# Ledger of designs, part 24: VH-VL binders against Uncharacterized protein y4mC

Target 1, 209 residues: Uncharacterized protein y4mC, of Sinorhizobium fredii (p55562)
Amino acid sequence: EDLSSQQQWPGTPLSRVEALAVLQTLNANLLSNASATLTLDRWCEAHRLAPPGSKIVAKHVQGHDKPANVHIRKLLHVGPNEPIVYRHVRLACGDRILSEADNWYVPARLTAEMNEVLNTTDISFGRAVRSLNFTRTNLTARLLWSPLPEGWDMSAELPVSSSGPLIPPPFLLEHHAVLKLQDGTPFSAVVESYTNNVLDFPAPLLYPQ
Below, E stands for the ipSAE of ESMFold2; O stands for the ipSAE of OpenDDE; V2 stands for 0.75 times the mean of E and O plus 0.25 times the DockQ between their complexes.

## First folded at step 10 (VH-VL; framework fv_teclistamab)

Design e3 (from e1 with heavy chain R102H; at its last look DockQ between E and O 0.60; V2 from the best seeds 0.00; counts 0 for: pae E 6.0 > 2)
Fold by OpenDDE, look of step 10:
Structure e3 (fold): chain C 209 residues (1-209), chain A 124 residues (1-124), chain B 108 residues (1-108)
Amino acid sequence: as target 1 above (209 residues)
Amino acid sequence: QLQLQESGPGLVKPSETLSLTCTVSGGSISNRDYYWGWIRQPPGKGLEWIGSIYYSGDTYYNPSLKSRVTISVDTSKNQFSLKLSSVTAADTAVYYCARGSHLFDWASYYFDYWGQGTLVTVSS
Amino acid sequence: SYVLTQPPSVSVAPGQTARITCGGNNIGDKNVHWYQQPPGQAPVVVVYDDSERPSGIPERFSGSNSGNTATLTISRVEAGDEAVYYCQVWDSSSDHVVFGGGTKLTVL
């Protein structure tokens, strides 16, 4: 899908600070909640990325297969022969893809109904397994794009204003996590990549005093 | 088929900055699945990881080299580069660029494609 | 800092089996990757994720990992297998790629 159509943020130091602040807010929200889908629902609404009342819609991406590796099997506490299913989805807010998610999950640890909907519909993984009241253990969380250089708050030189807009890369955040049942049993590993569409709203207007 | 090629000066004076570029062909550097790395090998010694970079600019550095290392990426040229400042004789090595692959949580991060390597000698 | 320990050298006769070990604290909990580096050449991955082989790597190459030791096994060793072999892991504590010291395999 084409991710090129976006709101343009100005290439100013202030705008970069704003972008960082917004991204870190999203990052914090994602890390503090078990379901990325629900977090993105709120994000979508709050930033008017879609018509009022819109919810995140998942799209199951077909044709991709990423077999679980040894590390995933270890994390999920399964042996070499235990079935693990890979599922790839895109999460859309209206016409904007906000994220892509790769899920590796142990079908034997889900209900038959959950497995059925995961196999036959575009439902997001988080929604499909919501009734499990699962917990999320975040392993890694990366800001893939930094609007400001490291140490900008101390001694690093800040970028000067440019005549052009900020140009975020296609993906801005990436999270790796393990989902666990209420009893602590892991049942899924997930990679979530968040697109620059999370910033596809007008840059905040801050007026100096 | 993916190919990586290192380029840059083979001789650098002490205290100067070593600068190398890796040109990637047969595939895009702007791929979600890979971090692109630099590894060096002093003559007759083992491999040492320098750092890795994502197409968006996200970087990991070897802590022992972090203060002197800058890795950058140019997606328009399908290249990524290494700068190592304040070099000494200890920085003499064959420098490799490589594609780093990981599926989940970096635990499986390994280098599946390598350049041929380029010798950089630090000498007066 | 996490350290991987390899024997400096291993010798084996043609047709025999070579075993190269990589020691590390609880290395069995990590994913170990193995590289072959022939003289004057760049390293090539021969085993990744403990026991997986890339396409093009002969079945003679196999890997195992448990406890504190990972092992690269090369069966029916050939003269062309003479190289330095490196194990490698990712250390999550320091976000660091760690290589072993390398093992020179000599085919007698």
Scores: ipSAE 0.789, ipTM 0.913, lowest interface PAE 0.6, mean pLDDT 94
Fold by ESMFold2, look of step 10:
Structure e3 (fold): chain C 209 residues (1-209), chain A 124 residues (1-124), chain B 108 residues (1-108)
Amino acid sequence: as target 1 above (209 residues)
Amino acid sequence: QLQLQESGPGLVKPSETLSLTCTVSGGSISNRDYYWGWIRQPPGKGLEWIGSIYYSGDTYYNPSLKSRVTISVDTSKNQFSLKLSSVTAADTAVYYCARGSHLFDWASYYFDYWGQGTLVTVSS
Amino acid sequence: SYVLTQPPSVSVAPGQTARITCGGNNIGDKNVHWYQQPPGQAPVVVVYDDSERPSGIPERFSGSNSGNTATLTISRVEAGDEAVYYCQVWDSSSDHVVFGGGTKLTVL
């Protein structure tokens, strides 16, 4: 085992099948949970992406603000003059940034304490508003990278092995969702983009003994 | 200040491949909020979208051109490129590269920065 | 595939209001973007997401979108507004960008 080496998956058809299976496992886990942070906590631990006991750390990213457009306002059921706040957070496991999350949220639908914490700390959005017991409506879930060609599971030709490692692009998966209060009122629109660091572990061992 | 500049041959022979590069300066092409687009305009006619690319390589193409088009990206050079194969006189146009804003979903996809355009003529 | 229809030309006297239409089936369910292309120049976005105006675009430019028609409105038209104007949407059924045919605005 080489704890210091980069985790490089072979450039084989088997590795591409493994990459797709692992990526879609993460995708399903994320879609089945209201909190991406909690899902990534478990992912980080299960795949040893950081020292044991490590939890996801959020970092609030300032600059390059993205104001809500009319489409986001439609999703949040607000008019053109309702205040909406944009917040950008990176979620990391140890030194590995696993995702970047954008939130456009309606401050009037949060408590004063929640707004204060969001304005003054690096806390992840989901953790800050946990006491709302919010629900999540997933609008889209998209692979930004296809490890296998269209039709691979029926009759398409599988790629030949390459001499070099599999090289995933920087972002692999993207989700768009709306967070809702218990009564169904939307309060945040989110975009979550997941980095290739989510695969930064050895390819699965699929050969039985 | 963000700027986009098209480059490539202004004259291409029929049946050959048209090849253009867009160089992005004053900003990074490696940005998760943007797709990078190619649009063309035949002389005296309207705008036609060719396709768009994300810096990861994810692409979308105009269905009418899809069989002949390849768009690629080189993040190390802050560039993206267009190849259009098997050209005819009908492919004579001004070719623009543009930055497409993609903040939440495709409904809000619009081109907020454009290159100056480069005329490509297809003739013998 | 989805089609956007624009009138080929519109003529307006200086100081008056120009209205440029963009027709499409259920276009009110889409977000419409508008570009100004002065003669010999690249297009410039003047309205996006139906009614939003980029920084630096005069408030004389406005947009609306409902039913089967989106409209770009230019109030207090100036000679410098002479250009071809294009509308644009994303068609989610076929995953592509659609432009209208363009409308030449002539200031009399």
Scores: ipSAE 0.090, ipTM 0.667, lowest interface PAE 6.0, mean pLDDT 88
ESMFold2 (binder alone), look of step 10: mean pLDDT 95; pTM 0.965

Design e4 (from e1 with heavy chain R102W; at its last look DockQ between E and O 0.60; V2 from the best seeds 0.00; counts 0 for: pae E 6.5 > 2)
Fold by ESMFold2, look of step 10:
Structure e4 (fold): chain C 209 residues (1-209), chain A 124 residues (1-124), chain B 108 residues (1-108)
Amino acid sequence: as target 1 above (209 residues)
Amino acid sequence: QLQLQESGPGLVKPSETLSLTCTVSGGSISNRDYYWGWIRQPPGKGLEWIGSIYYSGDTYYNPSLKSRVTISVDTSKNQFSLKLSSVTAADTAVYYCARGSWLFDWASYYFDYWGQGTLVTVSS
Amino acid sequence: SYVLTQPPSVSVAPGQTARITCGGNNIGDKNVHWYQQPPGQAPVVVVYDDSERPSGIPERFSGSNSGNTATLTISRVEAGDEAVYYCQVWDSSSDHVVFGGGTKLTVL
């Protein structure tokens, strides 16, 4: 049964405040954890976006590869001849695509087992390399959509209720980061764009409370 | 083959709003790898970036123009548009739309395909 | 606001090497992109990310960037290289695109 078609948030000021709070909770969780995959595992479970026990899987994207340029090689501290693998995937929980990810990584900095698993399975990058206990340096983090205008908390006019539901755009957040080994050696550069499916659950029922 | 084409009036009166549309063909505007930009060039002068838009609607504007500029996107028509309000003779320029190529972060943001440009003259 | 400074003109004889500079505070920390604009035409990118060439741009176009100066180098200059050349960066402190003022290359 397709759960993605059943969730609508009312077009009210309260629902917009709730949507912003939920979205920024996800944003903060992503920024505070080195692994977006593990964060999305927890998000999916907590919001019942798929059957219990579902793990994030990578669904490979048909399309154009983006080979590492000199800028990416500088970020990864590698020379022009070091092999770099590009991986373009959609991260899904069940049938819900939660994010789209571009990943440039240095295979020589991963174990042979990690490289084999990344090359031959539907594992997400963060799951495959979890045992590295990597750290994350966030380069940019931006909100592609805000349910409320700038200044809503002080001087801006709050939106009036509309007759229709809140309609989030297809992508809500975008993060750019470098993943590093425990010794600070970078091994992956990543762009992660998060879909509106991250809000595909009933609006919090907070109004009477 | 990707092609960008500017359209709109070539003559605009002072104090009115300049309005241009860029139609993208041979590729989709709804591509997460690209941002879509407007750049202008007054006759005999250099290039000035006006702003850029992602297909989601996220925008960045030149601070010197921000109070007068609106860029919008219509993914169903594969188009993006420029509105510049309260124009003066100083806004007379060739206006280009362009595809902004991007890899990883904004440091690699450059315009890899340009429209042919359209001259917009502001005069009475 | 971040400023890029280019000389207004450079003249070279055919077959010689042209060097067009783009000055900016700590420009070496940025990635510099270069455009060629022939008279009456739209710009075309000839170098991006300091030193990368798009497909179809000959190897005699090259770029470098360090300290406060980025340089576009055109070796074995041909008459067809006569154009205005612009440098461009993204300024992350203010989130906008900055172009240099342009350098007219004249081939004698």
Scores: ipSAE 0.039, ipTM 0.634, lowest interface PAE 6.5, mean pLDDT 87
Fold by OpenDDE, look of step 10:
Structure e4 (fold): chain C 209 residues (1-209), chain A 124 residues (1-124), chain B 108 residues (1-108)
Amino acid sequence: as target 1 above (209 residues)
Amino acid sequence: QLQLQESGPGLVKPSETLSLTCTVSGGSISNRDYYWGWIRQPPGKGLEWIGSIYYSGDTYYNPSLKSRVTISVDTSKNQFSLKLSSVTAADTAVYYCARGSWLFDWASYYFDYWGQGTLVTVSS
Amino acid sequence: SYVLTQPPSVSVAPGQTARITCGGNNIGDKNVHWYQQPPGQAPVVVVYDDSERPSGIPERFSGSNSGNTATLTISRVEAGDEAVYYCQVWDSSSDHVVFGGGTKLTVL
């Protein structure tokens, strides 16, 4: 998948503010909901990133493994020998990959049916385990790309208008979280990286520009 | 195999800006699994972390140096750079660039590949 | 600020076991990494995530971490093991990479 193609936003101070506002809105939505997949469904529709009625489609990425480290085991309250499964998926809105997710989960804390679909289908992790009514504890939320410099709202100088468009990097947000059963038992650690395709829509038209 | 190489002036005058570049070969800086770091070591002393940068430009700095440090990345050249302003004799050290590896969160952030280091002396 | 404390030096005879400690408040809740730095060379990671060894590092090198102390253990010490060893953690409260002061291992 080519993550480089994107709708161009103007390289203006206003566009930078707009980009920041949009990203922070997405960030807030993602942080306020347990399921990133569902949040992205709404995002996809709201910004017309795919035909009406489209839903996020997951693709299970095969061919590599990331064994859980000691920190993940500590977070999941498991010992050194407890099986942990790694799963990597891409979440697509139409032809646009909006995010990639790495899940480390304790299969013994899921149902047999959940494990089966996780092992044999492209279903997103959030959808697969939805019936658990799990809670999400966010550990880290990073804005990987800053359209505006730190302190821009105070004494920092704003970037001047450029003749070229904004050039965001491939990934704009990264979230780390732990998913927990209703009784508080952790069962998954997740890293979510959100691509620049989340901004792949026409820049907002505000006047004056 | 991955290799890191520091380059830049070995002598800097007081109050000037120390500038170094790390050239990475055998692998891409544009990888989600790494933050690329600068670490320094004054002669006969221990290691001090300066800061780290992600390929997107996301940075972390040592709080004690934050006001004077700027780390940047050039993915097109597969390089990342260090600028340290207003240097004094206390900034004399061997400067290492290194690849910082992590998997989840930052608890497992460690440096798995290092450059050979370059001595930078601050002297009039 | 978070501080890691190491003894400045440890001496062992060849064939013996060296233990280098790294003290820190609740360090057992953190992941500790260890570096070996031979004289005039760059550091090399010998143990990461408390007890994991990179490929190429001998099994003589092992690590443990609990409570307020992490320990690097080097069994059957050889002359080539003479170096300064550093422990390192990430402090999440300050988003800071923290190194210990280093321990010089002398092989007698």
Scores: ipSAE 0.277, ipTM 0.754, lowest interface PAE 1.7, mean pLDDT 92
ESMFold2 (binder alone), look of step 10: mean pLDDT 95; pTM 0.966

Design e5 (from e1 with heavy chain S101T; at its last look DockQ between E and O 0.77; V2 from the best seeds 0.00; counts 0 for: pae E 2.6 > 2)
Fold by OpenDDE, look of step 10:
Structure e5 (fold): chain C 209 residues (1-209), chain A 124 residues (1-124), chain B 108 residues (1-108)
Amino acid sequence: as target 1 above (209 residues)
Amino acid sequence: QLQLQESGPGLVKPSETLSLTCTVSGGSISNRDYYWGWIRQPPGKGLEWIGSIYYSGDTYYNPSLKSRVTISVDTSKNQFSLKLSSVTAADTAVYYCARGTRLFDWASYYFDYWGQGTLVTVSS
Amino acid sequence: SYVLTQPPSVSVAPGQTARITCGGNNIGDKNVHWYQQPPGQAPVVVVYDDSERPSGIPERFSGSNSGNTATLTISRVEAGDEAVYYCQVWDSSSDHVVFGGGTKLTVL
């Protein structure tokens, strides 16, 4: 599936600043909420990335496995023989894939019902385990694409305006986190990659331009 | 099957910039799981990591070389490149490009596919 | 900076077991990877994530990691196993790929 979006942002210094601001806003929202799915629901609506009333729809990606490594087992406080399940989903806003998520989770720490829906449906992980009222511990949050060079706010030279649009890569953000039960017990490790479709809306029009 | 191939001048003069390109075939450079790396090996010595790059342009550099190193990626050509400025004789080495596999965070990052390596000699 | 320490050389007779150590502070908390580099060739990963083997690598190759020492074990050593072996980790404190100094395995 193509993760590319139609570029609507001009290649100007202003648009680069805007892109950075928007991405950092999304980044902040994602980091301040336990559920990426719910955050993306709001993002989708706010930026009209799908028809009104649309919700994020998950697609379970089949055909590959990523076994938990020793680090994941440590994060989840499980021994070498405790079962860990890997699940890969894409989260879509309408026709736009906004993110991909890898979940490693301990099925024994979920309810039977949760395990059932995770195994048999395309439900997002966040929605499936929502009733746990889980907390999220963010480990890393990276901006994979920099619209502006480091130090642009000080001494770095800014890119000149170009006649072409900005060309963001397919993925713009990557988050790594651990989800925990209310008692602090970890039950899932998560890797989330957010696509350039999060910016697939008209560039903000600021005055003056 | 994935293949990596280094290309560039085998001879560079002191103070000039070493420039190499790695061409990836048999697979896309654009993948969530890989940071593509440069590793060098001076004659008769061990391996030294230079840096790694994600297809988005996100980079990690060896701190000892950071000030002189630039790694870039061209997804349209399925290539990534190395520039090392202000070279000296100490930069003479076989330079390898490699695919770095990353599973979760950076707890597991290793190079599962390597180019054959290319010797770059710094000499006047 | 994080340092990995390997013995410079190990010698074994054919059919015997070679053990190559890689020392590092709390290396047991890291994932250690091992590369084999035959003379004049590029390195090849033979063990990753402490004890996992890539497809095509013989079962004679095994790895362990605990405390301050990781070990690559090569059982029933063959002449073709003669190479330099490197351990490698990612150091998260410095965001650095770290290689050991390499161990030359000689098959007598």
Scores: ipSAE 0.413, ipTM 0.808, lowest interface PAE 1.6, mean pLDDT 93
Fold by ESMFold2, look of step 10:
Structure e5 (fold): chain C 209 residues (1-209), chain A 124 residues (1-124), chain B 108 residues (1-108)
Amino acid sequence: as target 1 above (209 residues)
Amino acid sequence: QLQLQESGPGLVKPSETLSLTCTVSGGSISNRDYYWGWIRQPPGKGLEWIGSIYYSGDTYYNPSLKSRVTISVDTSKNQFSLKLSSVTAADTAVYYCARGTRLFDWASYYFDYWGQGTLVTVSS
Amino acid sequence: SYVLTQPPSVSVAPGQTARITCGGNNIGDKNVHWYQQPPGQAPVVVVYDDSERPSGIPERFSGSNSGNTATLTISRVEAGDEAVYYCQVWDSSSDHVVFGGGTKLTVL
């Protein structure tokens, strides 16, 4: 996607406070839900990132394999010969890619129907395995971009207003998690990276009303 | 073919700021898969990681170098840079830039391409 | 604050097997990466994630990691393998890269 098409916010301290608040709202919503797809459906609708009623569409990215390593196998409680499949999906709202998701999963821990759908369609991983009613253990959640410096909330100086707009970098937020069956058995290790398109709407208007 | 090249002054006076730039060619610094690192090696001694930066600006620093280090990125020039303030003779070292890669999380973080290194001497 | 301990030197006859150790508390719970630094050159990774080899590294380079010791093994050692070898991990308690002190491999 063309990064120059990003909705431009003023390069002011207020806009940076708003960007941080919006990003942390998304972060909290994602962390409180096992399904990033459902969270992004609501985000897309609430921020009008696509025509009303639009749902997140997944696209399976092929051609670049990332085989599981020893660390992933330890996280998933499997030995060196257990088959693990890597799957890369982009989640989009309309034409806006909102996130990239990388999954390493154990096919033997899924149903035959789930594996068939994952192997033959563009479905998002979370939707394909939703009937497992899986739980999510969040390992890390990190802003890849902080609109404000540390300490901004206590007396650190805010950034000086710039003459140009605030330009968020391409990726803003990254999550690492392990998905587990109801009995606690891990079946997928996932990395979720969120693009600047999650902010592709006008800066919030802050005025007395 | 990906190449990394360090550039900057080879001599820095004590108490001043050491400033180096790494130019990446044969590949883009604007890549979601990589954190770009600075590593140094005092003459005859071992390797010490200084820090690593993502092209978004997200940065990790070696705690032992405290607040003296700033790493930054300029995606338009395909470069990332190191500033080390208040240098002393102990900061004399060969400075390497490197591409860091990881699978899944930081446990798998390692440097798969290195620059050739540049010696920086801190002396009057 | 995590410490990696390597022997300062290892000597081996040509054609024999060299084993370079990297000691650390519960290092078997970490992923260990190994670098070769020939004299006057930049380091190059020869093993990553305990036992994986980058493209172009001969299969006679191998690694293992369990308990408190990771080991780089170089079978059928050649004169060209003379270098300093470093182990490296990520320390999640302080979010930083840790290198071992280096082991000079001498081929006699």
Scores: ipSAE 0.528, ipTM 0.827, lowest interface PAE 2.6, mean pLDDT 90
ESMFold2 (binder alone), look of step 10: mean pLDDT 94; pTM 0.957

Design e6 (from e1 with heavy chain S101G; at its last look DockQ between E and O 0.77; V2 from the best seeds 0.00; counts 0 for: pae E 4.2 > 2)
Fold by OpenDDE, look of step 10:
Structure e6 (fold): chain C 209 residues (1-209), chain A 124 residues (1-124), chain B 108 residues (1-108)
Amino acid sequence: as target 1 above (209 residues)
Amino acid sequence: QLQLQESGPGLVKPSETLSLTCTVSGGSISNRDYYWGWIRQPPGKGLEWIGSIYYSGDTYYNPSLKSRVTISVDTSKNQFSLKLSSVTAADTAVYYCARGGRLFDWASYYFDYWGQGTLVTVSS
Amino acid sequence: SYVLTQPPSVSVAPGQTARITCGGNNIGDKNVHWYQQPPGQAPVVVVYDDSERPSGIPERFSGSNSGNTATLTISRVEAGDEAVYYCQVWDSSSDHVVFGGGTKLTVL
């Protein structure tokens, strides 16, 4: 994928603060909602990352497999022989890939219809299983990129203004979570990686007061 | 095939900063599935994890060393580096860089590829 | 801090079975990884995720993990198996990689 057309944020201390604030807002929104897809729908609209009315579109990535490890099986409360399916999708807002998601799920704990759509369509996992009214338990949430150094709010040295733009890495956030049925039964483990396209909008313009 | 190679001075004076670089070949450091780590081993002793870094710069440090350790990554050179400040004789060890494999969360975080290790001696 | 406890040494005759234990509080709830370190060499993973073997590692190497003890079992021990073996986990409470103290396996 070519990311060369991304909006460029200035390499200023203020811009770095803005980037951090925006990322933390997204992070908070993602952590407070069960469906990342729906959160990204709102994000996409709010930041005009696609034409009005656009929704997140998922694309099932074929050609590779990540078998569930013993940790995933423990999290899902299944034995060594219980089938677990791996599914990899990219979530796009218009032409921008906003995230990639890896799902490990227990097909036996889903409906036949859900399994069918997961196997035959590009539907996002969250949308496919929406009717379960599932809950999400977040295990880890990391900012993979820090626009500002740790301790910047206390006494750490802040980066000086640069003549160049900020250059975020390809992925900025990573979340690990377990999805559970209403009765508490886990049915999926998910890894979500959020791309720098979440920032692919004009940097906020703040004026001195 | 992936290869890791440590490089840097083998001798460091007390109170100075130990600096090492790990050069990765046969694969990209910019991979979503791996955190790249430093592990050390004092002569005749066990293994001690120093810290790990993601290609984006995300880091984890051993709490006992955090105040003195800085790990950085240079994706353009396919390298990551270790700095350990205010060294003492206790920091004398073989230092290994390694690739930390991870599938989900951190429970399965283990080091599947190692460098040969480089001895760093702290001595006046 | 989370601690892994290993016996300092284990001795076994060639052809026999060696068992190296790794103790930790509720270690059975964690994923345990095992490294072999021959003298003067870097460690090599021999078992990961409690019982999985990397490609190239003989079937003689196996692992188990339950309760408070993980065990690395080496059947039909050979002279080449003489090394120090380390168990390792990730401690999520402290975001820390933890190694055991290592067990020296001597082949008699």
Scores: ipSAE 0.558, ipTM 0.858, lowest interface PAE 1.0, mean pLDDT 94
Fold by ESMFold2, look of step 10:
Parts: C-alpha cells; structure tokens; sequence
Structure e6 (fold): chain C 209 residues (1-209), chain A 124 residues (1-124), chain B 108 residues (1-108)
C-alpha cells in the first residue's frame, strides 16, 4: 500500500510540537492498555480517520514468515522444539493501515477455539485471545521518527520553518511486548509498528477564535 | 540482488570533515525491518561500529564518536551518508556500510549485508 | 562500556575442530553474533543469536553461549576457513554495538 496520500501539516515549529504531542499521546494510550486494537478503535473514532461507525479491521499478511529464534523462545519460556506460530496482521481503520503487528505465539497455551479462529480468519490476535484477559509487559517503546530534536524542551535548537509541509516517514512508533496469561505465563511476543496514518488528520487549530 | 557501495574521497586533511555515501541497489532503504550502519576498521585493527540509521531518520551512535558523527539518509536516492568531523590520523580506516536486521529487539541486531569497504586516509 | 575478549589467534589442523571463544561478563544473558572476515574482504555473518545460521552457511559452523563465554565451533576445518573471526553483541545499557578484538584462525 502507498502511504503518500496523507493529510499535510505545515512545516513549522508549531506543527512539529503538535505532531510530537499527538504521537506521545498515542504512545501513552497504547502503553496503558493491553490491547492495541482497542486503543486504535478509540483513536480512529476520535480523529475521524474513517466513516462514522468504522472499527479496526485486521488483514492477515501471508507469505513473509518470520520464524521464532532462540531469543523469542527465551521470552516465551519454551524450549527449542516447542511449536511457535508466527502471525502478521495489518490493522486498518477504513482504508488507512494504522499499524502492522507481528506475533510469535505458543499454540499450546491457547484454547482449541482460539487456535481455530487464528488459523482460519483474519481476526486480530488481541481480539482472538481477549477472553484470556491477558496482561502486557512492555519491553521497549521507541519513536522511529521525532519531529523535534533531542533536548528540544531545554536547550536544543528548534528547526526553522520550511516552505513545504511536514512529511512524516512511513513508520513513526514501535513497541515490543510480551503478552501473559493471568498467572504470568507468557504466550506471545509482539512487535507493533505504527504508520504515519495515525497522524492523517488536520493539524490542531491552536489560534484563538 | 541487494548491494551496498561506499563512495567518497579517499584522502582527508586533519581537522576537516570525512564524508561518505552508501548507495543501496537491488533493494529499498525504506524498509521497516532494517537499520543501515557504518562500521570502520583501522589498518591491522578490529571492527568499530560508528552508528546506524533507520530510513525515517532515527539514529544510534557509538558513544565514543557521538560528538563528531552525523549519519543521514536520503530515501529518494536510496542512500545513506556518514559525516565525521574534526578528523585526525586515528580516523584512518576502511569504512564499511552495512544493512542491520533485528527480528524482535536490539539484542538480535546483526549486520547481514556489507559493502566492499573504502579506505579513507587522514594526512597532511 | 561492555568489553568482549577474544584470543588473538587459534591454530588447528585441517579436518579438526576449531573453537573460538568470546568472553564477557554475563555474556550468556546476551545474544552473540559471529562474523568471518577473510583477508582483504568485508565480514560475513556466520552465526547470529548465539546458535542460528544464516542461509548459505554450512552446518559445520555452530555456536553456543552460557555463563561468561560464547563459543564459535567450526568442525572439519578447511584451508578456506582461515580468516579473522569477530564476536558481537548489543549492549542495552549504552545502546551500543560491541565487537570483540578478533581471533585469527590459522589452518595448519
């Protein structure tokens, strides 16, 4: 999919501050909830990223398998021969892909019904296993792009206004986490990468009216 | 087929800025899964990581070089670049560009494709 | 600053097994990657994540990592295996790629 058709923000210091504030608001919301899908449902509605009533739709991506390595097996507390399934899903709000999620999960720690749904439908991982009431341990959360330089809030030099719009790159934010059963048993390692479509709405109107 | 090629001046005067460009062909630099790195090797010595960049501009630098290093990316040219300021004879080395992939987190960060390397000599 | 220690050289007869060590404090808690650098060439990764092989690397290359020592093992060594071998980790405390000093493998 082509991400070049995004809402344009002005290339000003104000727009850069606004973009950072919006990104960090999303970041905080994602980190405070075990379900990225639920957070993105609210985000999509709040920012009108799709027609009214739209919900996040998962699109299963096949053909680019990423097998678990020894590090992922250590995170999941499994030996070298335990079956692990990789699942890649794009989460979309209308026509806008908001994130790509990669899951390496242990099928033996899920119910037969959950495994059937994961194997046969495009459902997002979080929705499929929601009844586990799982918890999330966040390992890292990183901006892949910052509209302002490190230290901008104290002594760093801010960018000068440009003549063109602010152009966010295709991916802005990346989270790594482990999902755990209620007893603390890990069952999925997840990488969540958030696209610039999360900013695909007009820059905030901050002038007095 | 993915290829990386270093280019730039082979001779730089002391106190000036060393500038190199890596051209990526046979693949796109705008890839979610990869960071693009610079590594150097002084003659007869070991490897030293300089830094890595994501196509969005996100960078990681070797702490020992961070004050003198800028790595940048130009996605329209499928290139990334190194600038090392205030060079001395100690900066004479073969400079490699490389693609670094990681599966989950930085613990699995390793360089799976390397350029041929280019010798940069710092001398008067 | 995290330090990786390798012996400067290892010698082995053809057909025998070479073991190249990489020492570091609690290196068993890290993922170790290994590179082969033939004379005058760029490095090539031969083992990653302690024990995984990239596509195209023969099974006679293997790795292990526990405690304070990671080991690259090359079975049935050939003259073509003569190279300098580097270990590498990511040090999360400084967000830093760290290479070992290199081990020159000589095939007698």
Amino acid sequence: as target 1 above (209 residues)
Amino acid sequence: QLQLQESGPGLVKPSETLSLTCTVSGGSISNRDYYWGWIRQPPGKGLEWIGSIYYSGDTYYNPSLKSRVTISVDTSKNQFSLKLSSVTAADTAVYYCARGGRLFDWASYYFDYWGQGTLVTVSS
Amino acid sequence: SYVLTQPPSVSVAPGQTARITCGGNNIGDKNVHWYQQPPGQAPVVVVYDDSERPSGIPERFSGSNSGNTATLTISRVEAGDEAVYYCQVWDSSSDHVVFGGGTKLTVL
Scores: ipSAE 0.332, ipTM 0.751, lowest interface PAE 4.2, mean pLDDT 89
ESMFold2 (binder alone), look of step 10: mean pLDDT 93; pTM 0.952

